# VHH binders against Outer membrane protein assembly factor BamC (bamC): the designs that were tried, part 31

Target 1, 338 residues: Outer membrane protein assembly factor BamC (bamC), of Kangiella koreensis (c7rcp6)
Amino acid sequence: CSWFSAKDGTEDIDDRYMKSQQDLELQVPPNVKQIEVQDRYRVPEGVIITNRNAKGKALSLDPPQLLLVGGDGVREDSEQSHPTVWVRHQDTPFMNYVSRFMMQKNIPVISSTEKQISSDWISDEDEDIFSQYIGSYNLDGQRHKVTLEIIGQNANEVAVQARNTQSQRLVDDKWVTMNTSKTVASQFLNAFLGFYDTERTKEARERILEEGTINVSLGTNSQGQIALIAERDLIAIWEHLPSVLEDLNLSVSDRDQSAGIYYFNVKEPETGFWAWLWGNDETNAKVDMEPGDYQIHLAATTYGVSMTFKDEEGNLLDSNLVTKIYPEFAASFKSRGK
Below, E stands for the ipSAE of ESMFold2; O stands for the ipSAE of OpenDDE; V2 stands for 0.75 times the mean of E and O plus 0.25 times the DockQ between their complexes.

## First folded at step 19 (VHH; framework vhh_6qgx_2)

Design t5 (from r6 with Y101W; at its last look DockQ between E and O 0.01; V2 from the best seeds 0.00; counts 0 for: pae O 15.5 > 2, placed apart)
Fold by OpenDDE, look of step 19:
Structure t5 (fold): chain B 338 residues (1-338), chain A 124 residues (1-124)
Amino acid sequence: as target 1 above (338 residues)
Amino acid sequence: QVQLVESGGGLVQAGGSLRLSCAASGFTFSSYVMAWFRRAPGKEREFVAAISWSGRTTFYTDSVKGRFTISRDHAKNTVSLQMNSLRPEDTAVYYCAADSWGYYFDTPSRYDYWGQGTRVTVSA
């Protein structure tokens, strides 16, 4: 299956998950009942608000779920009975991203075509990582199969639909069939969209980096406030910053391009179980910042782009703190990625 | 038991009109895209029209655009096809179908349920 040929050296992972062995199942620990908001990966640009007030939706027993905006160019198809988004896409075959998602997240795959990928059982027996993406859906004693499918395409977009195709619950040590859930599908789709956004951002970063290193210095913005100054144009920094934040294990929670603002979260220090989210064992922020939400305001200056750091309320961060985090940001901006 | 029952077929002169109806039962009607297909003698089944689960979006094959109108009534679990300006080429058995995916409207294999069909004959 040429679709799973890991161009990035992950061939071993491909072979493993394609075999759909039990040891490859995603498992959520039974004791994880609450997902902290700060621990969740937030897809930039917020949440797609679905006006699921259609007559058909009123009959759904599933709690309403929102689809996250997986970056720019994502829109919900509200005419679909299943979670569906149109995603702007032009370059790499879209399903490659789905494949990469499945592989990177160690989600077993039972089938893969040019337009569809189906998971094997995703169960609660192992790491609670999937529960973070499934939100409030309790996977305890449950397992689910999900499918992502391209159901449409135009010149600039692909329509991607998620379906929960099978669901079972454990009863007296036996798996019994239960009703499928659009919630599960939505959450899965959200997880993918987050991944997709991240990957696209990384690719953008790589392209930018190919054009040269970005030098960052400590300076002041146009208002005389302490800021990091990146020696590139605004567009370049805008496209690069998500990758930098990700590199620093900071999660982009939102962005306002019109205002030139990135919102990001500093996660509470955690041990190991969030490795799934970041793809490595290091899940802690690589900057010495207090957990919470922050802002980066970008503005063009004579010498490049100023990055002004603010707290959740929009107050300037202390100059000492900015000075402290400066080396990490600077290093990340200069790096070509891993 | 899932049932799709078509009605409204018959003989009509060219230029005439017919209204087909399909009554659905045995499944969650509101969760399905509904469609009409037709099969002319000696031909394969072809897509005619589809309507989204909400009823807000409709799809038509090119040959019927502007002449046919698909609609649905969730309260009655019915889908209808108003056929105006009928032509001899429209002569076929018309089938009602239901799709749980809500896409691939023109792909018969994507439809979960089918009616038995109603015959429409358009005379010259």
Scores: ipSAE 0.000, ipTM 0.240, lowest interface PAE 15.5, mean pLDDT 76
Fold by ESMFold2, look of step 19:
Structure t5 (fold): chain B 338 residues (1-338), chain A 124 residues (1-124)
Amino acid sequence: as target 1 above (338 residues)
Amino acid sequence: QVQLVESGGGLVQAGGSLRLSCAASGFTFSSYVMAWFRRAPGKEREFVAAISWSGRTTFYTDSVKGRFTISRDHAKNTVSLQMNSLRPEDTAVYYCAADSWGYYFDTPSRYDYWGQGTRVTVSA
């Protein structure tokens, strides 16, 4: 038996889920409604450059042979004599992912180079996690040697090819040579692609967590007026501000994106025993402001974004008021980026 | 209590050989990936070699491929690093490390247990 686990806290959640599922498959695309929600949150990160049928969409009674699970950033190269896919990749070195895959699956390695890693015999007698996921009916009484190779590279893609280089079957306690199989190669390639996709997703999530803190400080806008300053781009602040206002129990009443203005309302506080009894005092504004209507004017600066607070008439709020409300806004923004 | 104890370091001439050993105790040795890392003077700790819990899978950093061999002995709970054709660039403190089946075998922060290190000096 051989099981893999990650130890760091940010990876533990993803790794435990993936390891518990023993998922070696590429991601199945979500339904239309799920896709629309994900696109809203993922459009800045890039768009799928390839499309293939997922196993769940192409219901088939045939055994899975040469059917590679399609996914985000993966396209088949049908001009190759062996199963080959182009995978979107921008980090280096790509072969680290192949090496980690081999280690995670306890795959015996007889050679490795900068572009190629070749296994020794893989069989069902090993009783490890990989033997169960490369298609055990192709391993029942069989053993195979497989190779993963980078056969091409563009600026944003690498071509990964799998080859089944040797195969044998067990007959009367003796291993006899059999024909190699594109199905075995495809299954091996799919196992790697599942691992790679999981790793890229975890790395993307970790990068977002590490860079996602939105720190807000007290400062001045380009006109010298008191403002909250964020070292983040204008669109990010614009998109997060409604959630920040909601966290502070402030109601967005209107917005004008072309002018960079949010309008919000501070409600009359609910007080007394009845408010406590019904829980309505928990919806009171979390900032010490007079009830009424207010504006936040966003402007890009050399170093980020300024947020200038104004009253209903468009007059600048007093610096004492901005200083008083700043800590709650800063705390809410900071919680957005963790 | 968990311990990893390295031995076998010393001074050798360039082109020579040295064998490091790491004795493990206080944990189920056969459930762990074992690795060697090294820290050269003035440099950060870097990956040298790793071996899977079963011994079937090994990896080496490029600069030592073909020269170094990692192995493990189930009966003695030891992992060894045979270092051949040593170069002055191999001069470092060598650390034994253990990680519970982790595939991030080349990443020092992912390892559970560390030895105190053994010094290898390669003179020209």
Scores: ipSAE 0.287, ipTM 0.738, lowest interface PAE 3.6, mean pLDDT 74
ESMFold2 (binder alone), look of step 19: mean pLDDT 86; pTM 0.884

## First folded at step 20 (VHH; framework vhh_6qgx_2)

Design u1 (from r6 with T107Y; at its last look DockQ between E and O 0.30; V2 from the best seeds 0.00; counts 0 for: pae O 9.0 > 2)
Fold by OpenDDE, look of step 20:
Structure u1 (fold): chain B 338 residues (1-338), chain A 124 residues (1-124)
Amino acid sequence: as target 1 above (338 residues)
Amino acid sequence: QVQLVESGGGLVQAGGSLRLSCAASGFTFSSYVMAWFRRAPGKEREFVAAISWSGRTTFYTDSVKGRFTISRDHAKNTVSLQMNSLRPEDTAVYYCAADSYGYYFDYPSRYDYWGQGTRVTVSA
């Protein structure tokens, strides 16, 4: 589940102000003095960065003037005349991601250099779903060319600028030139950034899974509740937890990545409640938990990831029980990442 | 076992044409971007061309644009490089590569699979 879903058109709750729209000019009633009227709502300065774990709301179909950015490590460069963001970048050449984006979205390319990629016409005539929309922007009988260019670079970041270079509208079966739009550029950039975030996350997951031992300790979460603390990042724990649960003969029943929650089931032992203590049955739970459904809530902390255990109703498990199951979980995690 | 097997290389005169082919096996061909790289004598491996999963999108290095065409056949699990108007500077060993992520630039370490290469020599 991608926390940044361009497909679902969702945004963080904190993005409410991004719903600013141009409105019709206010009409002055008869016999009233003429007044100055505002004909549109302005978007505040700044870029919105969507949190990975936030519950999203539906985005307005009317794109904002400012960039709505998903993922960490992205900031707007407001000094630029065109939509521009600084993006954290490491290892792989940045333009490879742009290239991949173009390829995966089947966007035709006119030119590609080390610092710039230019699209050919993006049109709704194409069967590809991306050709129908640029981000939230409906093409509606239009076609557009866009460029993504690196216009700056520092040790850890690249400045990426989007430009809508050409635009046309279909009129009576003929393409006629229309004005270019910063909105089109912004939406394109946003679409790319969503892709970029997804790809970077995926790559990070792969790297994390190849890394060494995960140490788990007994501690407290950010709310002061008893929890297991794993000395790894959230992605690593999220990726390893299914295997851990499997090792412990626990069954994952569901998961919510956006919320950081795993749901798992403790099976009833075939030969009694305590069969796991004496039984050779490899199918029994390897933890001293009552049969039923449970939850694990994952959250990033200063020292790693907290794993908070809850029952089916979402109540915190007893501290003694968490303490009791701690060694089994710790042992299982320790065996991971090799 | 994963295999990429290049063919079609050889000696050709300047202005001539060659068609390289790469046969893929041992992996889900449709899930990978396919690319051609080349390595000239005394030079580093460089990107030549890439084609998307669906084949709809293609990329070329500037020096080969208009002369080279990359294509793929899903039915045969092959990727091809039609090389026209060949030049002496095109002389190199050409490599077929597969990448699930579709890397465009010369970043060989990111590609999942590589062929052994086929030699193309263009005489003046």
Scores: ipSAE 0.008, ipTM 0.294, lowest interface PAE 9.0, mean pLDDT 77
Fold by ESMFold2, look of step 20:
Structure u1 (fold): chain B 338 residues (1-338), chain A 124 residues (1-124)
Amino acid sequence: as target 1 above (338 residues)
Amino acid sequence: QVQLVESGGGLVQAGGSLRLSCAASGFTFSSYVMAWFRRAPGKEREFVAAISWSGRTTFYTDSVKGRFTISRDHAKNTVSLQMNSLRPEDTAVYYCAADSYGYYFDYPSRYDYWGQGTRVTVSA
């Protein structure tokens, strides 16, 4: 196998050996840097730095990204000795995204396998804007090697771990070894997660364009409850659903991607003078539903995605109501321009 | 007008070396991911190697790792493929390709521009 041939005498093996010894020799007194990035430290709510690396842009000194572990289908695995997250993933081999990340961000690679990609030296002095997000802006003259590895997988998730395998600082024109850093590893992992999220979103939208329609049918979810069924992946339906709701004059009031839930509102019909005079209900809901708050629960199925409708309290909507509103939802999903 | 012109192909004995070159014109060379693909007789086009717009990042198909080296020269607007320790299974028409997006660097259908190819034959 060519993958095995790529592993023969690679720098990757050397990196793991050096990293293992560096981890074992970490000393408490000079650990102030690591205390600032604790495994149990919660990511601030709603604080996801949206300035993802802009290709070709002149140097921009944005703050380091926080770990992206919120409602994006990403959850932290705090039991690992290195920054590790479980990422929802069901299709394309996951490592393809890591290699694309390395290529797109111009990160030098010394080894790659089906489960692991290791960088060559990345420093703050590199001209690529991305390298400024690795390491501290207050620590000029540093360089690091990092590795991304799949360390676990189940039916709908992969565990990806980042390791800072070697670190050096420039002292009197010589590179001297320094302790590796979970902060550098976390920054690298977060950069990848931001890239991954952006590219999965683009792929979902591209699939909609290529097919030109999203066809939905009436069916049942995995619990046997009435649902709308779409033969597309979960990400594609999740990204398209807000435009469907908007097309039907329904407003999204909240959403939780980790749980697969959209919350929406059906507003009161207009009853004023203009509605009487013109019969104008242009802004009124385009589905025959009572005003109020509702939920749509998305779940992956054998055929794609099920969409289960529930009321404000989380009770299933009557099957006659779901059947009645289905044609409007199906028509909106079929439209390309929305 | 965009042009990609490959050169350097030919007949070589197994274990030998060849250097392919691709001259690019009609686009901003430094903004493109460059790649080499190959088509063996009776097979579809397959990925060989890719290089980022700056030249810092390279990827290779497994069968050529350690034997082939892709490089680019911004002053001459050229991409080269140094092929060492050639094997009979490396026999193919080699194509130069360019893509401004570069995300799907190993998928031939995603490349914007293609050369006409240069033939490489590796004899037993």
Scores: ipSAE 0.290, ipTM 0.747, lowest interface PAE 3.4, mean pLDDT 75
ESMFold2 (binder alone), look of step 20: mean pLDDT 87; pTM 0.888

Design u2 (from r6 with V33I; at its last look DockQ between E and O 0.29; V2 from the best seeds 0.00; counts 0 for: pae O 3.1 > 2)
Fold by ESMFold2, look of step 20:
Structure u2 (fold): chain B 338 residues (1-338), chain A 124 residues (1-124)
Amino acid sequence: as target 1 above (338 residues)
Amino acid sequence: QVQLVESGGGLVQAGGSLRLSCAASGFTFSSYIMAWFRRAPGKEREFVAAISWSGRTTFYTDSVKGRFTISRDHAKNTVSLQMNSLRPEDTAVYYCAADSYGYYFDTPSRYDYWGQGTRVTVSA
């Protein structure tokens, strides 16, 4: 039930939050969203634990640091001289997400353009902002300026780079210039990516809840290959798939959001009197597929999403098999609007 | 009860200045981001400026950058908008808004509380 797991001795951290006294509820005027005033909470203290290495690259040589890996749909670009990741393209201009992060976390901004946002000084004295998300790798009495910049874009992805542009340490009540740090830049980028992934997941849940039932049809992807078609956006289908697979007693074995791929397993059926007696047969796959490992490739289309099924080697499943499993998938997707 | 009360609107010649103020009560002021939005006749509300709960983070819509300054005063529970080099296109009703979540600062439908608005008219 966790999006991240402990790795290499990194411990999970329990959520902590601070409630504020609830202010009076206001009935908003017509034509504005209805909002309930609730207890304010502080973002829980936590360590971003990377459990996916999308590119399989070697661990960074700069100690001490964690690998730059956010949630699903993020891949590191090790070809760059500064920490850089590719993030799946969104309908909203990407810098809006950076601006929202800076505002929500009270990070001071000295400049903002459509491709770049630069912070003013951030120090460990801002413990609930910087140290809560990056950890204790900075010495007390340091301050840094960081920049997030879009350095590339294609139809599916945006490349965002972090740079630590200025760093100082406090010596005898005077701020003295120190070398900038790729570690600080990486930690800042990870903090942004962790927050971004959390907020995008919340947005997807809101859309799922608001859009009602999900209708899936049998059709073809942009390459003319047999596929399941949903008239919903990619992130909504991405967020629904684990529940659909679970409903069909199929196990998610891995996923790569930047590539749009879910990997799942069809287990060997359990049959016989003893399986019936112990209830094991009710966990058998609800689709007529041979046991083994499979892939679902999601691709955005002008009207929604195509879901293309492939075997373990990446070969397209034949149209008869896809047609045979389609009714169970469609039924499970249709129930997702409840 | 929550109140946001704007003041300082009026008629001004192009190139002039106005300072809008918004007095807040009925909620913990320091726990909210504050923003100004405006509505020109026949238009939807548009984002003008926002300021974080501590005042250290600000954002402005492009058409007002360098001319408008948002600030807040925690001792007086007020947020202000200093409007310099005013243009006829700045003519609108200006609204003060507050939000406790603080993420969608540029999206009017996401705000918790709204003022009644103050009219600003800029003559050519």
Scores: ipSAE 0.560, ipTM 0.862, lowest interface PAE 1.8, mean pLDDT 75
Fold by OpenDDE, look of step 20:
Structure u2 (fold): chain B 338 residues (1-338), chain A 124 residues (1-124)
Amino acid sequence: as target 1 above (338 residues)
Amino acid sequence: QVQLVESGGGLVQAGGSLRLSCAASGFTFSSYIMAWFRRAPGKEREFVAAISWSGRTTFYTDSVKGRFTISRDHAKNTVSLQMNSLRPEDTAVYYCAADSYGYYFDTPSRYDYWGQGTRVTVSA
């Protein structure tokens, strides 16, 4: 289950997650396998989570002129005559992202300054990747020029405005001038904002992965159940956990980020007659767990992230077993820290 | 084997022009953004220009805008840098680079392949 229902296929997971409150526990009807739904937890500041593949990017034939304000730190400036958003930015110059966007989408650029980038003609005739991202606006027989400009700045934010500066349509094999459209500008801006969100999320993840040693201890989750507690934010643990599992010769079988769940498999030891001779210590699980499928449920706590271990059926693992595997997990997490 | 071979460097007077060329081999040229970097004496390697996969998008560092032009030829697997109105501050070893990632084209660490460089010296 996705954490968030995207209204228009893009949703600012970060903002919503930051504001998330613990929901009521879902009651499972009798005779139904208990599916534990992980409650939404507050994400620590600085963590960016973006839903990259939101289901329902329905190509609306009439895309609403609504700006995607679903990115972390993005808000609409409705007072402007042209599509405008305030975007929070920190270390990387904002226009760098615009440049990257233009490059990535093969959008021709006429001019590039510290405050403004202007495109050349964007047309559907161009085998450009961008045409797929201008939303539902059909560029059929049309071409457009657009600009992105910083029109305001404060200590932590820049106001970015999109303008459709020129538009033409093909009539009898000739390009004829047509009226510019705020819709085109809005769609362009939305496309950029989607890109921007993706890039920021990626950068945030990279930073998290470069951070110091992760300390893990035995504790309890919010429900009072035995768990491993990692002294890092949820995203960091989420990003490191595959490597930890790999390090322990455990196989990730699936993951549900919206639910904060990792699924992993403990392989059966090759009990062949020669397993004692050739038992590649390299392929056996480094934890004393029975072969089978397991789950790790991640949740933010006051002290970090709780990792709750469950069996294939979703039952809590025995406290003794969790205690037994604790040293291996702790050692693996610690080794991942720079 | 992947190779990027730069050529066209040399000594030129201020106000003069040079055309650098980079021949690429050993990889799918069309799948990479191509760029030029330069390293002046005592300075760090810096971004000069980049060109997208299709060649439709180009970017330049501010100091070379209007003077330098980057282009690519897919048929020949070459990228070129036309340098006009050269200045003494343009003196550097110029490097050709290839990037498959495409998001951080102004960041050297993101480039997969590098040439050995060609020296450009601009005299006063």
Scores: ipSAE 0.346, ipTM 0.730, lowest interface PAE 1.6, mean pLDDT 80
ESMFold2 (binder alone), look of step 20: mean pLDDT 87; pTM 0.888
ESMFold2, look of step 21: ipSAE 0.384; ipTM 0.793
ESMFold2 (binder alone), look of step 21: mean pLDDT 87; pTM 0.890
OpenDDE, look of step 21: ipSAE 0.093; ipTM 0.585

Design u3 (from r6 with T107R; at its last look DockQ between E and O 0.37; V2 from the best seeds 0.00; counts 0 for: pae E 3.5 > 2)
Fold by OpenDDE, look of step 20:
Order: sequence, then structure tokens, then C-alpha cells
Structure u3 (fold): chain B 338 residues (1-338), chain A 124 residues (1-124)
Amino acid sequence: as target 1 above (338 residues)
Amino acid sequence: QVQLVESGGGLVQAGGSLRLSCAASGFTFSSYVMAWFRRAPGKEREFVAAISWSGRTTFYTDSVKGRFTISRDHAKNTVSLQMNSLRPEDTAVYYCAADSYGYYFDRPSRYDYWGQGTRVTVSA
């Protein structure tokens, strides 16, 4: 899974990477802005916190109330009677994220205010992805109403509380009232927090991509090997590199974030050996490289990020070749800030 | 060719009702969030209402809550805006818009397709 860790501690799917791969594939509908990742909600990075207040209450057959804590930006408020988290947010009103979540999941909304959103019935009778489960909670034969509410605010955070306000079960084809559950509320909140984490990461990525010009120079990596040196942080280079490769008509085939490696393919020219020099063929590689598979190894240095180029076997590319492709990469990176 | 065609605008007295309709063509209607925006004289375009792909989720700007209802018909590829209890401040050109992504649906910049608009005038 191609996740990228943003500076804010959140991780998200590299939608641009995924989009680029999909766009290369058959049927990307025209004017699709982003890949719908509705089915790819992952657990946010962070610590799972258990509600400590279970002291003295009858052993509920309900699974432990666990809330997802998304890194440094989300923390549990264990003092609350209902599932509650403090969420760090700055530029975007928090409830916009809730609204987007509701929209994306096709959850009917009864009421929406600046501080509270209430759902209508969430049921498995509905033919959508979210209708079967609230998080990990199975909705089989049940329907629930939930509310997300801002119950507190400080300079940098809002306290968000989830409540299961109504619950019913289907008995003999009739809906019968059942007890509400903190589990349902917790799972709903977790589902939202996963969404929130994804959205924050996307926003962070967008900000990085909108930053100024990236200067690239020819230099050496920490091992003294020839490399391109980009005068930006590792995250920025990691995020920009797919676009650079695309700009150069190179195809990203894979990536390993943990290792800091991009894998890309140089396509065979369609119109012959010199097509890249003389042809306006927008499909040919814009770099003088032999067709095949290659690697770019990224590493943080004192002066920025080194990009070391390797062949399919992991051998260093010839210094002359790296020198030759340097101008094209440099130009592409520079154009990202325009 | 992608096309959004609004209709139903006109002159109405305060307290009256209008129903706007937008006919969509040239794209997969069911794959888009649909919305209404409006632009009053001398003002910027503002969000009015949005409806999810399935039609199950709707959102409204605060000033129209309880008065306006957005709906969609997948069989006809139409989105509608029922406007009740109209006020002079509702006077504007109303635009139909389509967004495949569905994020930031209150932002005009997120929408891929726009209609030409239909004028609504509410007299005092």
C-alpha cells in the first residue's frame, strides 16, 4: 500500500500516484478529479486508546471501546461519558470534514449545524458500502442514528463527541427499539477519524505540491556516488517525483517509501532511436535513457535530498548518463513551482 | 458534449415558490455529486445546496435550510431545487454544477461542469 507520511503525522494513500497508474489503465472516466478511495479507508496511524472509565461497570458483552488516535493530531478524552476525541485543526472548519464524510458515505443527514451533525437511519437496507458496517460493527438487522458534535474548543483543537441517539432492530419485519450503544458511536467515530486522517494527509500533500520552485543540482550522495541533489525536504521531493517522472514521460511502476525508492520504466520509443530528439511524440521518454526499468533512491542530506539512479539490478547508473539526464529532471522540478 | 441546462427561473413574489430544474447530458450522471449555486448582483457565487450520488445525503447553506429542497432523478438525469418561502435576498442567478469527487462540495472550484444559469427574481 503506497502510503505517505505527511509532516503533520498523518498518512494517506498517494492518490496522485494511484491516479497516474489508473490513468494509464483503461477507463478513467473523463474529469475525475481524484480516485474515490471509499473502500480504502485505513486505520490512521496512531495509538489505539481504550476508555479507562470502565471501572465498576458491569462487564458489557460489548467489545472494548477503542478509539483510533491519529498520531499527534488526535487524542482521546477519556473523561467523557461518550466517545470523545480532541482533534487538532487549523485552516478548515472541522465540521466541513464531517460534512464531507457524510457526503462520501451517503449517510442521510437530519440536521447540520456549525457544531453538530445528526444522521438519519443508517441501515444495511441501503445499497452502499457504508450501509453494511459502521466501522467494524455489523449492521445486520439493525439501524442506527448517530450524532457528531463539537463539545469543546481551544485555540488549536476541538473536542468531538459521537453519540448513538437511536437504535432499532428488525424483528418479524418490524423495527423495534433497542438500546443505544457506545460501541456503535465509537465505531462511527473511528470511521470518521480514518476519513479525517486521509483528508488531512491529502491537504498536506497539496500544500507541499504548491510550494515554490525546486532547484536541482548535480552532486554526490552521502556515499560519494553521483546523484541529483534537490534543495527541498524529503517529503516534498517524494510527493513531486511522480509528477516529474510523468512530465518526462516516464512511468512509475512501484515505490517503497520505507526504503525511499521509486521504480520507473522507460518506454520503448514508438518511432525509432531518435524519436525523443526529433519527434514531437508526447509519448516518448524525454530523457536519453535506454528502455527498461530503473530506480531512484532518495535520501535526506545536509543540502537537501539526493536522488541516486540505479538500473533494474540495483547497480549505479553511469555518471555520464546521470549527467546527461540532469537537465531534464532539473527543468521538470523547477516547473513544479510555477 | 457535456451539458447542464437550467430551467424554472422567473419572477415571483415574496413568500412564493419556484422549482428549478437542471438537465444533465454528456456524462455519467450517477457518478457525480450535484449542486446548486447562486450569484446575486454584486456578490460572489455562493453554495446553496448539494446532493450525493445516491440522493440520500443533502446539504444546504444556512440561509435556505427548511425552505429549499434539492433532489435528483437518475432516470431523467435531472437535479431539482424546490424553493419555498422565497425572499428578496434569494434573488440571484442560480447555477447547476456537477462534481465527480464530492469533496469540498461547498467550493465552486471543485466542480467540473456548470450550467449557464437561470435567473430568479423575488419581489417584495
Scores: ipSAE 0.525, ipTM 0.834, lowest interface PAE 0.9, mean pLDDT 80
Fold by ESMFold2, look of step 20:
Structure u3 (fold): chain B 338 residues (1-338), chain A 124 residues (1-124)
Amino acid sequence: as target 1 above (338 residues)
Amino acid sequence: QVQLVESGGGLVQAGGSLRLSCAASGFTFSSYVMAWFRRAPGKEREFVAAISWSGRTTFYTDSVKGRFTISRDHAKNTVSLQMNSLRPEDTAVYYCAADSYGYYFDRPSRYDYWGQGTRVTVSA
């Protein structure tokens, strides 16, 4: 119908409903058994402001172009003429995720290259489940072709662009060309991003289970300060760090998860014949640090997580001290998988 | 119970064509992603092509794009691989595989069922 034209600029309240929890779910293909993924459900960000004057004074704007941005290595490239995001990517060839998305969702494909995959017509006549990822408004009496393409790349990021390349509407039993839509492209890109995020999360969890060890190196945090670097997710390091501290006979005195800070204590060493006799030197700190209270500040980095050591007052520890304690921390992190 | 039986392999000169077929039985064929993998002498299995349960979505390894075509016939419960413009490096044992999940269609470890293989030899 004419009311569905994206260039009319009319607001579409159904977009908020179409971005429900189910639009971001990783859906299991028909006939897949034994996969129950309740913990994977996500609530979409990017809620559209819905309170406009009800007296027909609607703004004449294009539908909102909302993307899943913010955190977890995804950032929008608003200078592009089509919806585009930069996505953190380091290992598997990125287009494998696009091809898996198309295959798993049974999206018809007419071309595939190293940098792009293009669909055939997607319409409301399709019996596949894909229509649940693109709002019903955009498929009701319409059909679209969409393309996902890599348009740029740097060391750890890939720029992914979605284009709605052809659109038609059904008029009097005939398909008539209509204007393409950035909204359709954005919704398609969001469907892929949700799939990609889910798959990367599963891969990260499987790496933690399979590797069993955490390799730590000396490096710098984002402020250029000396730090220990782990190539793991922030959550994984946060949850493992208490075990590392315990292994080194350091006690956690407090923690602040929202700030990413662990507080720990280095106790006075027990020495002498009685310490040897009772085995108390086995409980002494396994790092060469002065007794006292310290902090470890965790922050996400491009390559993983930085761990910055500070004294009780929050001042950076001397780089020689951090270098001296590093081997014991690294050894403990490495042994966590055994 | 479940059977995947490949046929159509043989000896062919470079530039020639072969059509492989895989007859499936013992499972609901229309609910499975079907794929072809190959193993050259002394090498690991590698992905060749996959086709979705409906036939709408196909993917190919880079070295065969434009030369190979995967298709399926739900009435006959068969999946086929039309191989054109064959090269000596296409010489391998070709395996048919089926997977009900479909996520990791390019990973051999993720497939539920496998055929015994059919040998394809492409002479220079």
Scores: ipSAE 0.277, ipTM 0.728, lowest interface PAE 3.5, mean pLDDT 74
ESMFold2 (binder alone), look of step 20: mean pLDDT 86; pTM 0.887

